# VHH binders against Mitotic checkpoint protein BUB3.3 (BUB3.3), part 9

Target 1, 314 residues: Mitotic checkpoint protein BUB3.3 (BUB3.3), of Arabidopsis thaliana (Mouse-ear cress) (f4i241)
Amino acid sequence: MSGDRLEFENPIEDAVSRLRFSPQSNNLLVASWDSYLRLYDVESSSLSLELNSQAALLDCCFENESTSFTSGSDGFIRRYDLNAGTVDTIGRHDDISTSIVYSYEKGEVISTGFDEKIKFWDTRQRESLVFSTDAGGAVGCVTVSGNNLVVCVDASMHIYDLRNLDEAFQSYASQVEVPIRCITSVPYSRGYAVGSVDGRVAVDFPNTSCSSEIKYSFRCHPKSRNGRLDGVCINAIEFSPCGSGTFVTGDNEGYVISWNAKSRRRLNELPRYSNSIASLAFDHTGELLAIASSHTYQDAKEKEEAPQVFIHRL

## First folded at step 1 (VHH)

Design r01 (framework vhh_rezetamig_d1)
Fold by ESMFold2-Fast, scan of step 1:
Parts: sequence; C-alpha cells; structure tokens
Structure r01 (fold): chain B 314 residues (1-314), chain A 120 residues (1-120)
Amino acid sequence: as target 1 above (314 residues)
Amino acid sequence: QLQLQESGPGLVKPSETLSLTCTVSGGSISSSSYYWGWIRQPPGKGLEWIGHIYYSGSTYYNPSLENRVTISVDTSKNQFSLKLSSVTAADTAVYYCARHWEYLGSFDYRGQGTLVTVSS
C-alpha cells in the first residue's frame, strides 16, 4: 500500500462508494455503505464532518464548499449543509439511486437509478424535481462535462445536450465492446476515457471527426505478470487535471496503475492495496491522489482489511 | 525550444470581450500533429479547458463556454487568439495558452499564464 492513511475517530465500517475532492480545496468527500458522508480536510489531516444518512450512500458530489449531495440505496437524493452539519432529502428515485453529479452549467443536481431514469433537481425550487427522462437502459456510470451529460449503458455512451433536453440522446458505441464500469472526461479535449468490466481502457471522441487515430483501447490490468486476465474489473479511472496526459486506473484486485495516454505505456504501479480499489480522485492541483481501498460488493466476500482511504503524493 | 507566451489586457470590464493572444516560438503552429488551445484557472479552483484549434481552423470548445468563445489562428504570425464575450466576475482567472497532442487533446506545453481580472 502507498500513501498517507486517513485517520477517522470512527472507522469506516462498510464499503466506500466514492471519493470526491472539492474543485476549490483539499476537502475530500467520502461516501460509504455504512450510511456516513464524511468530509475530510486533507491539508490539516483532520475529519471535518461525519453525517449519518440512514441509508448506504452510493455516490456523492459537491455543489460548493458548503453544499454536497448523495445518492442512496433507498432511492433518496440528499442535500448536506456542510457548515451546519445537517442533511435533508430533496427527492427520490423509484429504486436504488446509483449515481449523482452536479452540473455547474445548469445549476442542477443530476441523478440516475435502477429505475432507468435520469432526474434533474433544482434545490432553489420548492419542488426540486425539474425534469425526468429515460436513460435508455440500466446505467453503469455517469459523467458531466460542460453542457454534455454522458450516461453509460452496457458498452454505449448516451450523450445528452443539457441545453436541449427535449432532444433524444446520441448513442456512441465504445471500443471496449463489453460493459463500461467507469468513465471520466479527458481534460482539454471533448474526449472520454472508460474502464470496462474485463480490464480494458478506451479513449473515445464521440463529437469529433478530426481523426480516427485519436481513439484507442487496450487491456490494462492483468491479474498476473504472465498475462492472465480473469475477473479483473476497472472500478475507477481518472485523468490528472494538470494536463500531463497522465491517467490512473484502479481495479478490483487492489492495483493502482498510472499511464501515459499518448504512448499507452504504464508509468507506475503502486504497491498492491489489501482490498479492491473502489474509487480514485485527484485534487484540484493534480498533486494529490485519493485512493479508496475497500471491498466493492462485486462478490459476496469481504476482504480481511477494513476500508481505508489513502492520500498519495505525486 | 518550444515557447508559448500569452499577451493581452489584465483588466476587462463586465459585459465586455476578453481578448488574449498566444505567440508560439521554437516550433510551427502549422503542424498536423497538434492542436493549440486555452485553459484557465479561476482563483481557488482547478484548471478549466476553454477550447482548442487545429491550424486549418477547426475548433473545439468547452460546451459551457461555446456561446461566448471564439478561438482563431494566424499561421503567418505563428499565433492563436482567444475572445471571450460578455464577461462577468466569474471569468476572473489566470489564462494559459497550451499545445495539445492530436491523440488526446491533453496539453504538453503551456505559457506562463496571464491574470485577467473582470471588474468595473
């Protein structure tokens, strides 16, 4: 294992779902299945806030330094006042809500769930739900970049223009050709990087006709150095925001690997973590990488180590 | 040695157009291998991609800015420029020009940055 382990007075007692750094600071959100949303100040190495939400939390996002949201196993979308230390529900899905993102462009929270709906919430209104649409299938992962919302259904990206929600989504078939598990936008481009359930990464540019040479896919996480790929899933993928063309991947076997996106060459492999990698997050500078070493419930067995969060300095 | 240098006014009034130019030296902007673009960093926030241009004139803009952004290229002067219209205080940032690889659009060279403050 690599990096400084975060210390919590009350240990994380169930799977970590998502790590999110603030876009403005080294404040880190930790959402977990033990029903807690935690806010950690990485600069001072201190737990700022710990709020019980009464349901397993599956995803989280910041609106600003004082407001965050989660999606829950009970379908509820929750808003947190991080200064007051309070939580309220703003609405719900008809089934488990698995993903939540904040659109700074619209000023709205966007969530997805097992009900195959994409719901848009404006918390400035008494009735927060402003729009709901069909995702076109079971959503595996979601990202928002500017006016583009991308939801991944199986091996396809469903792209919504947030300026024109009356129009149907555009479907783009990813090069991985197996279900997509995670997605991130490529900085300084209109591209997306995806990780698949079988250990592949693809970089796709659905809105460009510039060059087919820009696109690629490759297998990135072999279970052994003899090239065996059996049961490896890319759980997390993130690009460095500093523009180096570096991205990191985390798998269900506890490996975190950094890659040069231009050469497709492995740059570094961190010492294996004791649990699956559940989530990865870069801070706003790209100098810190937060790593969640946690079971992911991709199988029924929990590993020996309790969930842990590490900060790796780049 | 490739160098990129931003130039333009450091103060712009709300509702006006922010205009910056990037001068490229030590390499040609007329290259099929690269895109040339702009990124910014608002105070206390991370880097935000604005857009990039191919030397032929093909442009790619951040969707959140595309109605206000124009990027142009002048291959005879080895320069490219940014115009951002209808500015507000939220556009206050350090602005960088950058070179992007065709392969990903991620940048490998950038200028030193120029602070642009939007205030009346």
Scores: ipSAE 0.000, ipTM 0.110, lowest interface PAE 19.4, mean pLDDT 81

Design r02 (framework vhh_rezetamig_d1)
Fold by ESMFold2-Fast, scan of step 1:
Structure r02 (fold): chain B 314 residues (1-314), chain A 120 residues (1-120)
Amino acid sequence: as target 1 above (314 residues)
Amino acid sequence: QLQLQESGPGLVKPSETLSLTCTVSGGSISSSDYYWGWIRQPPGKGLEWIGHIYYSGSTYYNPSLENRVTISVDTSKNQFSLKLSSVTAADTAVYYCARLYSEFYGMDVRGQGTLVTVSS
């Protein structure tokens, strides 16, 4: 109910894995298990492109307005020409590739997979794979902020300096103390916000030697279920890019909640979506929030409905 | 309690079709929450995803194998199967059937694996 539902030529037939806005426009990527990468122009409310990739897509990212990438359940890393409407493989992991991000500082695609590898790809070279290193364990989620790559393994952040990949990662134990499900960088800060599998949010500042308490963790409103208190899994967390100091969380019970990071207070709760929240994305202005209402193969005890993508105006 | 068991011939001749079946016990394949798939591990190499199927019949295949792979599901028998045509020595591997776990970044239940050797 909250927000405008996006319409596609072919309905989304399986779970949405990731929503990504362009950093420069209101072009939105929708990656889904039905093997399609979709490009939607939110300004004109029209589907720009729909490409069958022959495998379930688990994550996506923009390089620029004409080029995007996906990671797939088949381990392949794919490059899309969004103007020509074509897709090519640039390489692969030895197992499911679960995350993909683009480093503007390095000019490289960075992917992780169940093979516990972090792979770096430069499509300007004939052989795209330029570097591969061990993640230090099974990767739950990944983010890039400037020259820092953060790879989450269990409850820890493994931090890589993109300027010096010959050095081992720095390990930082998150305040959530349970597996991290999602991560985002805090704008204008060296901090990261993480969501956990048991409904906790933490804001952590790795490499800070300051003893002042600016770090925190809290549980997002646990709810009773059949006479038992069950936490919600935080599937998505995103900071507003406009400098308001707010972030949003999406959980496996279909709730999207906005929070003030400084006061740790709940600001708003959108009406419950019919499916779990699989992904959230702010546009570059922070005025639009894209919401994927989709099953995530979690038992949320909710009626199954076809995946839907909504645009909520803030 | 949930168990997956592979079955099929351990030796296949080059150019023939490899056929494997996975039998699921202790749970139902008719679950909207999971995919059911096949992965393999060639000697000395990492795991390679072959493909997976939803209980409705929707299939997703590894692009390097898509012209040779067929996965099917039989919900009445609680089974799903793999057919890989035109096999070569490169298809020699331990084959696993698997349930893809929640959150899309791994497999939570796998069979014990079955070695398939392609040899004349």
Scores: ipSAE 0.000, ipTM 0.127, lowest interface PAE 18.5, mean pLDDT 81

Design r03 (framework vhh_rezetamig_d1)
Fold by ESMFold2-Fast, scan of step 1:
Structure r03 (fold): chain B 314 residues (1-314), chain A 121 residues (1-121)
Amino acid sequence: as target 1 above (314 residues)
Amino acid sequence: QLQLQESGPGLVKPSETLSLTCTVSGGSISSGGYYWGWIRQPPGKGLEWIGHIYYSGSTYYNPSLENRVTISVDTSKNQFSLKLSSVTAADTAVYYCAREFGYDLWSFDYRGQGTLVTVSS
């Protein structure tokens, strides 16, 4: 195992869903199925906040240093005041809400759920729900980049223009041709990197105007190295924000591998973690990588070891 | 069955060049379709890809190591070699040689058992 293990006074008792660094600091959100949202100050190595939300938390995001949001297994979207240590519900989906992101361009929270809806929330208004639209199918993952919202349905990216939500989404078929498990935007680019359920990565450019730009796909995580009969699933993919062209992937067998996107070369493989990799997050500088080692229930034989979060220094 | 075996000095002084050789047995290095490469694992850390070579002499290196790495191949001896210049304590690692797919630079199907190289005065 690589990195400094985060210490919590109360251990994480169920799967970690998501790690998110603040865009402005080394504050890290940890959202987990044990119903707690935790805020950890990585610089001081201390737990800042621990809030019971009454439901398993499936995703989280920052609006700013004092405000964050989660999506939950009960369908509720929750807003947290990180200075006051309080939580309130702002609305809900009609089924489990699986993803939540913040759009700095619109100043709105965007969530998706098993109800196949995309909901837009503005907490500055008395009624927070400002818009709702159809996702076009069961949503696997979501990312936002500038004025573009990308919602993954099976092997396709559904691209919404946040400036005109009355228009239908544009559909783009990924080169992986199997269900997409995770997605991230490529910094300083109109591209997106996706990870698939069978260990493949694709870098796709749906709206490329440059004819020389080349999209690609490859198998990056090998079929099981640890004797599992099921293939590996890429659970997490993240680009370094510093413009190095480096990205990292994490799989359901506990491997974290770093890659150079331009040369398509494997750079480093961290020592295997004891659980599946559930989430990865770069801090705002790209110098720290947070790694969640947590059971994901993707394998019936997977041991339910206590989830752990590590900080790897690059 | 194809087998790979690393050989070279276990101790190298700082600022000198680390030199390792991989001997391939049970198969030909001139088979085509494969790259022959080096990966390393520093104590307590993960695997790091160093680079690889095609039997024709074409090389690809990890950008972070590119200025210090040279990989060469000797098809007559069924061997390939690594030279890493200007070594420091950070280069202390177990070094492995591997056979890698020619069209998939991230896959390997055979690996040597590894050789520990310590960089110390």
Scores: ipSAE 0.000, ipTM 0.135, lowest interface PAE 18.8, mean pLDDT 82

Design r04 (framework vhh_rezetamig_d1)
Fold by ESMFold2-Fast, scan of step 1:
Structure r04 (fold): chain B 314 residues (1-314), chain A 121 residues (1-121)
Amino acid sequence: as target 1 above (314 residues)
Amino acid sequence: QLQLQESGPGLVKPSETLSLTCTVSGGSISSSSYYWGWIRQPPGKGLEWIGHIYYSGSTYYNPSLENRVTISVDTSKNQFSLKLSSVTAADTAVYYCARQGLYEDYYFDYRGQGTLVTVSS
């Protein structure tokens, strides 16, 4: 394995769901099924905050350095005051809330869930729920790219224009043609990339006339290297925030591979991690990669190993 | 018509280095669209990927074999080669050289005929 292992005062006792770096610092959010949201200062190698939310946390995002949000297995959307060390609920879904993102263009939190709803929240107003719309199915993952919101329903991507939510979403069939497990935005609002349950990646560069930036799909992780019948699933996909077009993928067998999207070339494969890769996150410079080595409830034996978070320097 | 042809000794002694060369004809190895690699099939077993190389010299190896494998390319001769060190009887297999698209793990659109390598005293 690569990277420095993060030390926590209290060990992570259940699966890691999501890692998120601050867009302006090396502060890292760690959301986990043990009900804790942790804030870690990577520069000082110290735990800054640890807050019990009383429910498994499935996704998290920053609004700014002092405010973050989570979505939970109980459907609640929670807001955290990172300076005061407090947590409040701002609303809920009628079923598990699987994803949460912050739209800087709208100034709103956007959450999705298995209740087939997309909910928009503005915490500046007394009643936070601003808008709710139908996703067209149970939502597995979400990304925001400028004025576009993309939600994944089974093998399809549903694209919403945040400037006009009165219009119906545009349905886009994924080139991978199997359930989508993860999604991320290409930097500078150029497009998005998805990872599938069978080891494939699809990359789309909409709104470009450049022939080198056409959409494509490929099998990026090999067939299981340990003979697993269950196969290989891409659990995490993230683009480097610089303009280089580098992205990384992580699978359920513990492999992390980096790619150049422009040249369509494998750049590096890190030594295998002991657990599945549950989440990946680049810091704002693209120089650090946070890696969660954690069971994902895809393999019962992996749950016997404690979750770990590593920082790999690129 | 693209053709790949393996060459090298069919018998290697235990602890020695297995050395094979692949000659490419009907197409250039200096292509930005493809990797060039090696796969093997031990008797009674399935195919095992060994590794592949880009014409620039960048290499990618099977982690199970990584500490024993070296793949090199010679663009002037339109060839690429495999060296597998410290061989044992477990390395007995039919070895194939192959062309692989950049986005196609384990999928090879062209393979050589294969060459049997037996590791025996």
Scores: ipSAE 0.000, ipTM 0.115, lowest interface PAE 17.9, mean pLDDT 81

Design r05 (framework vhh_rezetamig_d1)
Fold by ESMFold2-Fast, scan of step 1:
Structure r05 (fold): chain B 314 residues (1-314), chain A 121 residues (1-121)
Amino acid sequence: as target 1 above (314 residues)
Amino acid sequence: QLQLQESGPGLVKPSETLSLTCTVSGGSISSRSYYWGWIRQPPGKGLEWIGHIYYSGSTYYNPSLENRVTISVDTSKNQFSLKLSSVTAADTAVYYCARDTYWEGLPFDYRGQGTLVTVSS
């Protein structure tokens, strides 16, 4: 394992769902199944806030330095005042809400759930729910990049234009041809990098077949390092924001590997972590990588080692 | 059969606005299934996407061109148009109007025959 382990006042008692750095600072959100949202200042190495939300938290996002949101196992979407240390519910899905992102371009929170809905929330309004639409199936993962919202359903990307939600989404079949587990946008590109349940990465360009934007896919994690015949699941994929063309992947066997997207070369493999990699996040500079080593409930026989969060310097 | 036909001046002076119109026949622009757009090919270079428009008036532009580009649609005439401001010699290209099922970028499922626009004094 690599990196400095984060110290919390109350240890994380259940799976970490998501790590999110602020787009403007070294503030890190840690959302976990123990019902806590934690805010950590990585620069000062200090815990800023711990808030019990009364339900397992499955995803989180920043609106700004003083406001964040979570999606929960109870379906509720929660808003946090990070300065006052308070939490309020703004609405809910009819089933578990698994993903939440913030659109800076639209000024809205976007969530998905097992009810197969995409819900749009504007907290400046008395009634926060602005819009709700069908995702077209069970949602595996979500990303937002500029005016584009991408919702992954099985092996397909459903692409929405946030400027015109009355328009039909565009559907694109990914090269991986198996369920997509994680997605991230490629910086300075119209492309998306996806990780699959069988250990593959694909870089897809849904709106282009231009020769200068070459699509590719490869098996990025070995078929099995623990004797598993079916391979490993890519739980996390993230691009460095500094434009180096570097991305990192994390799998359910505890491996974090960095890659160069242009050359398709493996750059580094960190010493194996004790648990699955549940989440990865780059800080706004691309110099820090936050790593969640945590049980993911993907394997009934997976060891339930205590969850830990590490900061690795690149 | 669907046909797309570009029209506009073949010569534009530097600093002026390039204006092109695409006339659609054999199909309706007022379709929820399609986006209508512009692409160009400078001499000796590859295709470059300029932008797309939906019949409702919603526009999607190439970020590298978005501060100079305006695309508009006239559903009553079954036409859509391109205005590109502050042109330079680098804007010399064959311009194509296109139809696609996607709202940005390349590819496209149908295009016109193209019109050469030269930026020169």
Scores: ipSAE 0.000, ipTM 0.132, lowest interface PAE 17.0, mean pLDDT 83

Design r06 (framework vhh_rezetamig_d1)
Fold by ESMFold2-Fast, scan of step 1:
Structure r06 (fold): chain B 314 residues (1-314), chain A 122 residues (1-122)
Amino acid sequence: as target 1 above (314 residues)
Amino acid sequence: QLQLQESGPGLVKPSETLSLTCTVSGGSISSSSYYWGWIRQPPGKGLEWIGHIYHSGSTYYNPSLENRVTISVDTSKNQFSLKLSSVTAADTAVYYCAKGYEYSWETPFDYRGQGTLVTVSS
């Protein structure tokens, strides 16, 4: 395993769901099933904040340096004041809320849940819920890029124009043709990179007519190297924000691999982590990669070892 | 051959809005194969992407700047523009307008102008 392990005053006692760096600093959010949202200052190597939310946390996002949000297993959407160290609820899904993102373009929090709803929240209003619409199925993952919201349902991307939510979503079938597990926007592009449950990556362009030469899919992670799993799932995919065309993938066997998107060449493979890769996050400069080594509840027989978070310098 | 030229004030007061224009010559800004954007370099620091726009008007902004940034295109003048509101001394930088090729992965912008220094001072 590579990188410096983060030290927490109280150990992480259950699965890590999501790592998110601040878009402006080396502040890192760690959301976990042990009900804590943690804020870690990577520059000073210190835990800044630890807040018990009373429910397993499944995703998190920043609005700014002082405000963040989580989605929870109880369906509640929570807002955190990171300076005051307080948490409050702004609303709820009718079932487990699995994903949450912040739209800087719209100034709204966007969440999805097992109730197959997409909910839009504006905390500047008396009643935070602004809009709710159908996702068109069970949501696997979500990303926002500019004015586009992409919600993945099975092997399809449902694309919403945040400037005109009165229009129905556009459906786009991904090149992977199997369920999408993770998605990220390609920097400076109208494209999205997706990771599949069978170890493939595809680059898809849902809002443009692209030739087949620039649309591609390939197997990033081989079939199980350890002979015990039915296959390898890509749990995390992230592009470096520095514009190098580099992206990283993490799988359910503990492998982290970096790639050049244009050449499709493997650039580096980190020494295997002790548990599944649950989440990956680049810092705002692209020089640091945060890595969560944690069980993911994907395999009911996966051994539960203490979750760990590492910072790897690129 | 495409050429990009930045224009705008070299000095902006704190709290005001910085407004820069990029003039495109030797090609059309209406080309669907390109996106047009802005990057900056503060003194002694690396390049920072600000945002970009497609000829259709679709925009993508750096999340750290998104609440202050607006990029727009004027196809009739073959120009695109940057507005950055509520500037502070931290916004002092050389600003570049830039062109990206839709299908280029190695560099977010494969061509840029010569740059214009903007100083935020009272």
Scores: ipSAE 0.000, ipTM 0.199, lowest interface PAE 14.5, mean pLDDT 82

Design r07 (framework vhh_rezetamig_d1)
Fold by ESMFold2-Fast, scan of step 1:
Structure r07 (fold): chain B 314 residues (1-314), chain A 123 residues (1-123)
Amino acid sequence: as target 1 above (314 residues)
Amino acid sequence: QLQLQESGPGLVKPSETLSLTCTVSGGSISSGDYYWGWIRQPPGKGLEWIGHIYYSGRTYYNPSLENRVTISVDTSKNQFSLKLSSVTAADTAVYYCARVEYFGSSEYWFDPRGQGTLVTVSS
């Protein structure tokens, strides 16, 4: 395993769902199924905050240095005051809420759920729910880039224009042709990188009329190296924010690999982690990579090792 | 300590309906944090997901089995049940009830599980 292991006052007792670095600092959010949202200061190597939310947390995001949000297994959308150490509910899905992102362009938090709804929340209003629309199917993953919200349904990207939510979404079939597990926006580009349940990465440009943009799909992680019949799933994909054209992938067998997006060549493979890779996050400089080594419940027979979070210096 | 226990007949005739019940103890089905579901393992084959239910009654079924499967929940008894119609020899399997966990994307997992119950389809 690579990197410095983070120490918490209370050990993480269930799966890690998401790691999120602040866009401006080395503050890291850790959302986990044990109901805790943790805020860790990576620079000082200290736990800043640990809040029990009374439900498994499935995704998280920052609004700013003092405010964050989570989506929960109970459907509730929660807002955290990171300075005061308090949590409040702002609304709810009719089923498990699976993903949450913050749109800086709209000033709204956006969530999805098993109710196949996309809900928009503005916490500056007394009643926070602003808008709700249909996702067009079961949502796998979500990203926001500028004025575009991308919601992945099976192997397709459903693209919403945040400036005109009355318009129907545009559907774009990904090159992977199998369910999309994870998505990230390509920095300095109108593109998106997706990871699939069978170990493939595709880079797609759905909002361009330009045929010369580089589109590709390749098997990033080979078929299981350890004899798993379930196969290899890319659980996490993230681009380096520094413009190097580097991205990292993490799979359900504990492998973290870095790639050059333009050449599609493997740059580095970290020593295998003891559990599946549940989440990856770059800090704002691209010099630190946070890695969650955590049981993902993708293998019903998998031995459940204690979840761990590592910081790898690049 | 959360425990799940399957109950139902171990022998079902072809064309009939298989009916199984799962009793949950040490935790509440109506907690709202989890789904509750069924998986099976035919002899010599891998695990196959059948479906799962939320305490509100919302259901999700394996598309391959959707036309034959009904899962229902009884929160007053802390139980959930499986009905599989028009059974054939191919439905012979060990059936498990399980707490269904969702972790990112559309992936579901099953822990804890019951001990499993063998259901044989034969005349």
Scores: ipSAE 0.000, ipTM 0.116, lowest interface PAE 19.0, mean pLDDT 82

Design r08 (framework vhh_rezetamig_d1)
Fold by ESMFold2-Fast, scan of step 1:
Structure r08 (fold): chain B 314 residues (1-314), chain A 123 residues (1-123)
Amino acid sequence: as target 1 above (314 residues)
Amino acid sequence: QLQLQESGPGLVKPSETLSLTCTVSGGSISSSKYYWGWIRQPPGKGLEWIGHIYYSGSTYYNPSLENRVTISVDTSKNQFSLKLSSVTAADTAVYYCARSPYLEDFYGAFDIRGQGTLVTVSS
């Protein structure tokens, strides 16, 4: 397996949900089903913080170097003081909260849940909940780019303009035409890259009359390499922030592959990880890739090792 | 509208078998696009995946529960069920049935799920 394995004070005891690098440093958040939020300083190779949240954590995000948020299986939205090592709750969904992102443009936390709501939180106010709206269905994944919030429902993107939440969302059908599993914004572009449950990537431009030459979809992970007739699910997709036009995908069979978005050609494939790839994250420079190798139960035939996080230098 | 609804006893005695049924309405369970499964949440703890079944009858179980769990599908009734044997107080939880797109992780992506049913294991 590629990369340096991260060592934690307490081993990760259940699936990793999300890896997030700080946008300004090599500080890495690790959110997991064992109820811990961990903060790791990749530059010094040291665990900075380990906080038990009393519920499985499904997603996480940074506001800044001292403040982060998680969404939980109990519906609670939690805020962490990373310097003091404390956690508190700012509000709740009526059901499991599946995703959380921070809008730097709006200065608000945005979360989704199985209650099919999108909730907006401003922690500068006495009561943090400022707005709630309908997602239009069960949310699979979420991303924010500038003034656009994209919520994926089945094979569709529901796009919200953060400057005018009075308007209904716009629905855009992705070119993959099967359920979307993961999404990321394309740097320096109005586009989004999505990964599907059957191994396809699409690059879509929902709010533009962009040339059809830019829009595409392709099967980027081969049919199962372990002799299964079942397709391979893309669990994670991330664009390099350095403007190289490179993205990486991670699948449920443990493969991490890098791609050139313009040519749609494979650039590199890392040696196979022992578990499914649960999450991928680039650091702010694009020189480091964090990789979560964690069981997902999508493929019960693979031997499951304990969840592990690796740092691969590009 | 496709909906999932759990049903079964809310109280089970220790050492007995917990049996739950999920009724699917508004659509067919015989779809090649989806898995059908069970997850649970013990009081004060996180979610735990139990297992799932494909319309062909192929099953995948949490290794920690594999010796005690059986999931089956009844396409004539548009239902799938969970049996968990030799229950203890540790099996007390809210149980949810769920649909997941084929090959999606139940921890990360549910398409549709039921509202949940509380099962208490007590004498």
Scores: ipSAE 0.000, ipTM 0.287, lowest interface PAE 14.7, mean pLDDT 82

